# Ledger of designs, part 229: VH-VL binders against o27280

Target 1, 266 residues: o27280
Amino acid sequence: MDSMNVPEVLEIKRIVEESESVKTFIFSWDFRREVRPGQFVMVWDFRDEKPMSVSLIDPVRSEIGISIRRVGEFTDRVHGLSEGDLLGIRGPYGRGFELMGRDILLVGGGIGMAPLAALADEATARGMRVDALVAARTADELLFLDRLEAAGVNISTCTDDGSCGFKGFAHERLLTLEENHDMAAVCGPEPMMFQVMRILDERDVPAQLSLERYMKCAVGICGQCCLDDTGFRVCAEGPVFWSQELSRVREFGRYRRDPAGRRVPW
Short names: E, the ipSAE of ESMFold2; O, the ipSAE of OpenDDE; V2, 0.75 times the mean of E and O plus 0.25 times the DockQ between their complexes.

## First folded at step 10 (VH-VL)

Design K30 (framework fv_marstacimab)
Fold by ESMFold2-Fast, scan of step 10:
Structure K30 (fold): chain C 266 residues (1-266), chain A 118 residues (1-118), chain B 112 residues (1-112)
Amino acid sequence: as target 1 above (266 residues)
Amino acid sequence: EVQLLESGGGLVQPGGSLRLSCAASGFTFRSFSMSWVRQAPGKGLEWVSAISGSGGRTYYADSVKGRFTISRDNSKNTLYLQMNSLRAEDTAVYYCARTDWYGSFDYWGQGTMVTVSS
Amino acid sequence: QSVLTQPPSVSGAPGQRVTISCTGSSSNIGAGYDVHWYQQLPGTAPKLLIYENTNRPSGVPDRFSGSKSGTSASLAITGLQAEDEADYYCQSYDSSLSGSKVFGGGTKLTVL
């Protein structure tokens, strides 16, 4: 059963411009190949292949969406594509989010809202109460607010510059909000996720965190991404991890590693 | 329909104790923080105490710390306020209120009058 | 003085616009905490009028609006009606008071 390891060439059905730097590429998808929120696919532009989180899962329309931020040569090329153009997609890969209880909190930073938007859709479809804290540097970089609102999600925003909502960081905003959630899902910059995790741990809210740097490791092809102090293979079960697992990873939120394996602060 | 119904108010002497109850219905009680807010006759609103949905965290105004205890029984959908060492300045209508995610009081009970007098 | 300062009274004629201010400090509104507004009609419990600075609960007319800037917030009432005569309270959270929720002193609105 190897078909998911070979890129399937798919036509870009629709492109949604989420912001100046983020686009969602929508493809027809055969849901006999299941996709869950928190999973990713490998996107191939016929030169390079990069992991991208699935941001839309729509079985009714038979569509998936992949949200891509423009940050370098690969993403610049993909952003230059139009509806009708082709991309290679293989997957899905990785462990997705698990939904528990009745009330959930989503905390997303920047492009980290992409997998959380898909999770919000599933949670609301199940009749769960969803509260979403959406963080970005500026108002123009807040993502999926209209989609979350349309789904009936309670939204709080925060921006570093104060251009929309709370002025400050996600963890500072979280401290001002009530705590009554059965679980949380968190995705964004690692320092943000670490601070949020600490607050949720104090509140006894089990959290799942999605780590971009472990997406490649989740397909078993990068031993250098496996950073843990417990003997646990964090990369093998990624990109989504429970907070209890990450609290034992000394590197999480504190430092990264350079190509020589040396510690570099965030 | 969300409903909150307070009971247990009455006349008590300074230094006495009283226990207020708030019966909640029409929503998933354990999913919301609950608060007590009071209002002295002819005066403004004063927040007294709050409790998280699980009951794991409690908060108190400085004026009542060490004297009042907030608690809840999620199996009975009931919020409580145990008031000890009561003072004349505790005389007020006590409201039970549900707290939304943003920290607002989105539903209020009708209130119960507590009078502390000799 | 209250931690959140409101004028004790405001007045207006039917059809006019009135604004009720709520002035805080760096430990509450200035620290980014939300402002909520309540209407209390004579002899009744307070009712939520505005939450999270600008949002209206279902059933609250759009002639009521909230705003927040810096250390202050405002409640605006347009098209003033006789039934708007009530006490209005702002509410926020103050970090310097060990995490206390705080109310303004209240404003009595008189419809002339």
Scores: ipSAE 0.751, ipTM 0.857, lowest interface PAE 0.8, mean pLDDT 88

Design K4 (framework fv_marstacimab)
Fold by ESMFold2-Fast, scan of step 10:
Structure K4 (fold): chain C 266 residues (1-266), chain A 118 residues (1-118), chain B 112 residues (1-112)
Amino acid sequence: as target 1 above (266 residues)
Amino acid sequence: EVQLLESGGGLVQPGGSLRLSCAASGFTFRSYSMSWVRQAPGKGLEWVSAISGSGGRTYYADSVKGRFTISRDNSKNTLYLQMNSLRAEDTAVYYCARTQWYGSFDYWGQGTMVTVSS
Amino acid sequence: QSVLTQPPSVSGAPGQRVTISCTGSSSNIGAGYDVHWYQQLPGTAPKLLIYENTNRPSGVPDRFSGSKSGTSASLAITGLQAEDEADYYCQSYDSSLSGSKVFGGGTKLTVL
């Protein structure tokens, strides 16, 4: 099999606490296997395997970082690990973001900032102007602000509770900001992404959106995560999609399906 | 160094027309919204008009809507304000200003005086 | 009315603190739009002093600070100096006016 499909057992070199619920795990990486922002890896704790977005790509130090939010049994176990402990890493997988133009808008919600932080690094290294709208429920859930600032990114924040920046949702904040971007990249909760996509479509800004649930589909693990009511081959082409592709998917931003195929609102 | 230089001001009779220009340098002009802000002698600042970086969206204060047209030529790094049906109340120094993502005006030109008098 | 209201003048002695208010409404500051502040020295174009409510551009001393609460914003100047004599303007956006950026009426600061 391809080297990407065989887990490498790697030592956790460094752990960065991003918030109370998010940690970035840093590993030495052989960049003969290229990694692009928007791609993910499968993280194996020797019991379960889960997809995680790559949040740091550093060829100079020969390191990658993966940012993991504590949301269940697997992530609780991984959060309990220390520097020097081992994890299996397989990948990278999926379609990464494509950069175009000179000026890029990033819109991230919660852990969705992870792949966007890696993209911000690449965009700034290419000499692009980067504006980032960073959204979270509360101030302590805003991620990567120091890293984005160090990279020269213009940052606007919003929190649902008003504890930092604009009080409200990402799409409400976006309406108050100037629009001079050649493209946008969006990652976060699906309802947030849907609302942001609507505004960017109206402004004629091409947007790429990263859908976490399609990461499993990209490696053939979960047939239920594919949305295909238009005949679109989502499993083959994720997790990053252009807004024109997602506008044809009736489920996007409105509902999901349980294992029985029933509609479940977001 | 960011620089904005207005020109085209002068004396014009009521009902007349005038075209202002703003030459921009020191930054990527197409990446910024631009605005015109005016100030009547001894009075405060009044926002007049704005244009998106691509030129695809334009905005006007109610006081000038239908009479003024904002435009830009990104190949020449130049902002324009075409002023028609001028009134005595349009007498002011007109400033060209660069608009940041947050809506602030971070750099201003020196201004050009427009006097509407008979 | 959606216009931002500032006091026409404020004064202070060297070394003192002055505060300049900017009062808006639910269609501008109260709607969550940012407040920016400008300093205009006599015979010159305005200069950006504070942006996005609380941020200072490079080169603006920390004696200048901005705040925003509810439908109002304030500019505070501490350690007042003679060179601070100028007109100060707040600026925001008003959603009830199509695409309109709005300025306060301006405040003349006199250092006594």
Scores: ipSAE 0.610, ipTM 0.796, lowest interface PAE 1.4, mean pLDDT 88

Design K5 (framework fv_marstacimab; at its last look DockQ between E and O 0.65; V2 from the best seeds 0.64)
Fold by ESMFold2, look of step 11:
Structure K5 (fold): chain C 266 residues (1-266), chain A 118 residues (1-118), chain B 112 residues (1-112)
Amino acid sequence: as target 1 above (266 residues)
Amino acid sequence: EVQLLESGGGLVQPGGSLRLSCAASGFTFRSYSMSWVRQAPGKGLEWVSAISGSGGRTYYADSVKGRFTISRDNSKNTLYLQMNSLRAEDTAVYYCARHDWYGSFDYWGQGTMVTVSS
Amino acid sequence: QSVLTQPPSVSGAPGQRVTISCTGSSSNIGAGYDVHWYQQLPGTAPKLLIYENTNRPSGVPDRFSGSKSGTSASLAITGLQAEDEADYYCQSYDSSLSGSKVFGGGTKLTVL
């Protein structure tokens, strides 16, 4: 029986400490429910439920991993859990990334590297050349570097404070790198994604960007994940969008919404 | 195994023309920008020209702009340099070189000698 | 308008450490463009030695190291060996020279 709308209670099999603020929670998973890079799950801690990106997709070991940044009450409680503890998982939901060509650029900021790490595994397994620009505010927030290197990904790093790699923003670093890619996949803070998208458009590189918005139902009925200019629902028509689709969205890169749906600045 | 093999060098009079070729193998040629880099006898390296993987963007050093044309044929895995209005100062070994993502030249050919002398 | 400046020569005894400088400007190294280093043995094509300021390609020993600070970069060679006798070039990109890769003038390393 398909239970995508009802949380399945799963045991935390393993916890990987990716940084001081990010943990990856690994679960056994029945891959009759296929999972694609860029899709998300709803994580239920028996009090509240939040969308989280899948960062590990391993059908051979029958495992998925979700990476969760500690940013508030829900994520604080989840970070306090141990291996063997239980979480509810609904999903997967949403449209994942599509791979094309032979040369892919990944641009990830902070926790946005999570779905891109899953995509990198798939792209390298297909024999694609993968170049990844990994961004964070500081060196200890750079995610998945060893995993990406082991997969054969070419890595460049940037940090806002210059503690590792290029000092500055991802889009500034991107301007100093070579531009021979068939496609790009981008995920991170929306202001970063907007600036990166503009560079990729100028370079004529097809880009897919993964958005996160406030969600409650995850199946498109509550309307809380809508982009205001188009009626796109991030949970149903996204979270992965082509850059051309996002060019029609006035709010992208300009403001965000709080849980009540009010516009607030980035 | 990445290989780059230049050809087409030789002796030419000032004002003359030559076309250099660079045969590429062991990698997906269209995925990489390529450059020509030259070295006059006893002198240092000088970047000459670059072309994007698709061939849609080309770049030239000021010293050769208007006289040299870089091109590529991705169906033949071949890079070209058409050199017109040659001058004595164009005398050099000409290398083809592959760009990596970081903007370095990660693989070089053996070079082909161009001598411009009356 | 900028040129990367290297000393024309350096020398060192076997086992010693030598450093080769590469000085640029605000339109190249100072603008955040990477510095790459090449070794050219006599009669051969250049070989990539250091890319992205500090990284070594496979097969380059760890006694070669690079650094970058401000508008300058440095190549350090420790445990100097006779086979290190070669010409060394730095390379970057200069935004004031449209579309231009730029090389330093080269440094001849002599092992005494």
Scores: ipSAE 0.722, ipTM 0.868, lowest interface PAE 1.0, mean pLDDT 89
Fold by ESMFold2-Fast, scan of step 10:
Structure K5 (fold): chain C 266 residues (1-266), chain A 118 residues (1-118), chain B 112 residues (1-112)
Amino acid sequence: as target 1 above (266 residues)
Amino acid sequence: EVQLLESGGGLVQPGGSLRLSCAASGFTFRSYSMSWVRQAPGKGLEWVSAISGSGGRTYYADSVKGRFTISRDNSKNTLYLQMNSLRAEDTAVYYCARHDWYGSFDYWGQGTMVTVSS
Amino acid sequence: QSVLTQPPSVSGAPGQRVTISCTGSSSNIGAGYDVHWYQQLPGTAPKLLIYENTNRPSGVPDRFSGSKSGTSASLAITGLQAEDEADYYCQSYDSSLSGSKVFGGGTKLTVL
């Protein structure tokens, strides 16, 4: 565990431009440290450290990928890096997704497709049938469509503005699509995940949802990662939770907490 | 290879009953919603009924609701349509069809003819 | 009466382009439900030709294409061949009809 808490300095092997705002950084990885879809790492640029979901897990090539959206000073600096440059990586941390059954539904919003892309790879490698609903505000924010298609995933897209696929929200599109999944995995904006969870509950589909809220501490000792009603810590007991557990959390889908612990509406 | 084979059609008098069967092979039957779609001689396609993969949810066209019952036996890879109180307007070829995720009918059987006549 | 309206017939000569329309309403195509197209050759069961508005199953030539806009959809067939003579059906879902799948009335294509 001590070695997981010390950043390893890794060379950026390859960079994939997923969109104008998202890049995937690929590193060689020693798989004696197991990595599962749904887990995250702490990325250190030698000044600041931020949590990032693992979006590619490739034991055959001995590589992992980390997808980063440009949203502030840290991510802007990281986006300025090139192949051959160095980043510090700690982890992996958190609970990964569990695969069950034969048929899986993925519902992702924006950068929330990052951990789901890694899950799609694992599920298809295991011979599962994968259906993916990829949602975003605009077409430019739809991620991993080519990679999902290459993996043999059935894809449906939706955008809030109608610039690609179904015009509307993920839960509205989900209502127009067929049921019959043994499980679902959901990652994206919390209000979207709440609406999707309710539909899946009515369809008797067990769902796992990834809550990637702001975190200051990767080891789960920080109260800012705590969910109100259950005492769950996102970085220690999550970020992946079953829908049965989240249905009892009053704040899920309604409000979040800032770094000081104050309740802030979505 | 996906195959759907309907059986159970025939001639029946008005007010009578028939049970149609559809034998499925070449895919994981329980993973797919299934429908019955009918076509009267020389007429267009009409959706009749659908059932979810588990059998937990069923759907019916208003024209058959209360008279027809869709069911499935996933252990036998077989879809059924129990047709009661048959009317002359139920005369049609009845097709078994599989749903894809988007709600299309990606595979169809060859159909079985139901004739309701005295 | 169908809730999705198609012309009863269309015709064209070999090599020409024809378009078959499928007109719906706010409770089906206009509500965002996908449109699918089927080809039925004489004496045979229908076969899926286009799914999810624009996609072709394996083995369907690129001469067949689908589009959707507003409350309507269209099937376009280019480079017409005699073997394309068939009935064509659009299909969607209607939320106002107790949540049912709906077919258009069908269009008979004649290749002159």
Scores: ipSAE 0.783, ipTM 0.884, lowest interface PAE 0.7, mean pLDDT 88
Fold by OpenDDE, look of step 11:
Structure K5 (fold): chain C 266 residues (1-266), chain A 118 residues (1-118), chain B 112 residues (1-112)
Amino acid sequence: as target 1 above (266 residues)
Amino acid sequence: EVQLLESGGGLVQPGGSLRLSCAASGFTFRSYSMSWVRQAPGKGLEWVSAISGSGGRTYYADSVKGRFTISRDNSKNTLYLQMNSLRAEDTAVYYCARHDWYGSFDYWGQGTMVTVSS
Amino acid sequence: QSVLTQPPSVSGAPGQRVTISCTGSSSNIGAGYDVHWYQQLPGTAPKLLIYENTNRPSGVPDRFSGSKSGTSASLAITGLQAEDEADYYCQSYDSSLSGSKVFGGGTKLTVL
């Protein structure tokens, strides 16, 4: 068995309060194990295990960050942890984002900004110009704004209630913004990603999108994250997909399967 | 550093034609929409025409529609404005301007003067 | 005849606060399109001063500020300096003019 599949028990170095519902947990990381933006890790609290995106990659400080939104029992327990407490981390897994060109557009919704924040750091470090459309339901749910600004990212905000920035959805805001990008990376609610992808396709902007599905093994064996028709395994062939790949996925933007395998509409 | 340099301006008779060029450098030209904006002597700014990064979409002010043609050669990092059927009211300094992400003009050339007179 | 209406001139003494208005309609500012502002010094090309209603590009002093409400926008200059003497233009997008970018008529700011 590959050593990467054995959870490593790591101490929480720091906890960053991103919002009322989102915390970033910082860990020491041995970068002999490479991690890319868009990849995920399995987080183990010694009772349950969940996939989480890497939101911070800092080779200089030898740290990674995992941003977790409080949405259920597992995340409730994790959010109750303190600095110095332990978690099990295995991975990274999946296909991450690829960077190309000089100008990149990031479109993120809610916790979807987590992997994009990591991508923003890499892109800016490479000297790329980064524009980020950050969407959330309300102003209080907008993530990583200060971090992105500090990295030199141009930010446009969008909120459902208009409490910050453009009032409306991300795809609506995108229509009002210029086409100044060589590629785009998208992550957020799937209905948002679906609409954003359509716009980007019409603009002939190559786009990568990160999907979320129920995962168990993270190694492409159990099939729980398998997409209908294509047989794509989100944990193996994804979670990052090109728009051309997703165009072949019937369920994209329409439904997902729950832990029981039932179709659940978005 | 972003640079825009207009050329091709000059004196032309009414009904004549002129072709303006804008040489761009310091950025990925093909990724940016570009516009021409003009300013008559002692007057305000007037948007004339715009073209998308790929060149697939063009836009014109009503005042120049059917007479002016905007184009670009991304291999040469050059923006063009073909002006036909020129009128006295077309007399102006013509600026080349880059669109930023928000739709503003974040960089401007120094302009080239076009004078239409008999 | 400009789609966006600005006062032709404003003036102020050094250190004072001046405001330049930009009045649009339901097809531009009122439709939710952003307003941008430009400064044009005598004999020079315009320079972006404010983008997306309220944001300052790098190098623009914080004494310049923009706001937008309803069908109008406003540029405020505090601590007026002699070097601020220039023409100022607002710019937006109008959906009724076949998708045109539109400028205000411009405002001449004189520092007394």
Scores: ipSAE 0.544, ipTM 0.838, lowest interface PAE 1.0, mean pLDDT 94
ESMFold2 (binder alone), look of step 11: mean pLDDT 93; pTM 0.948

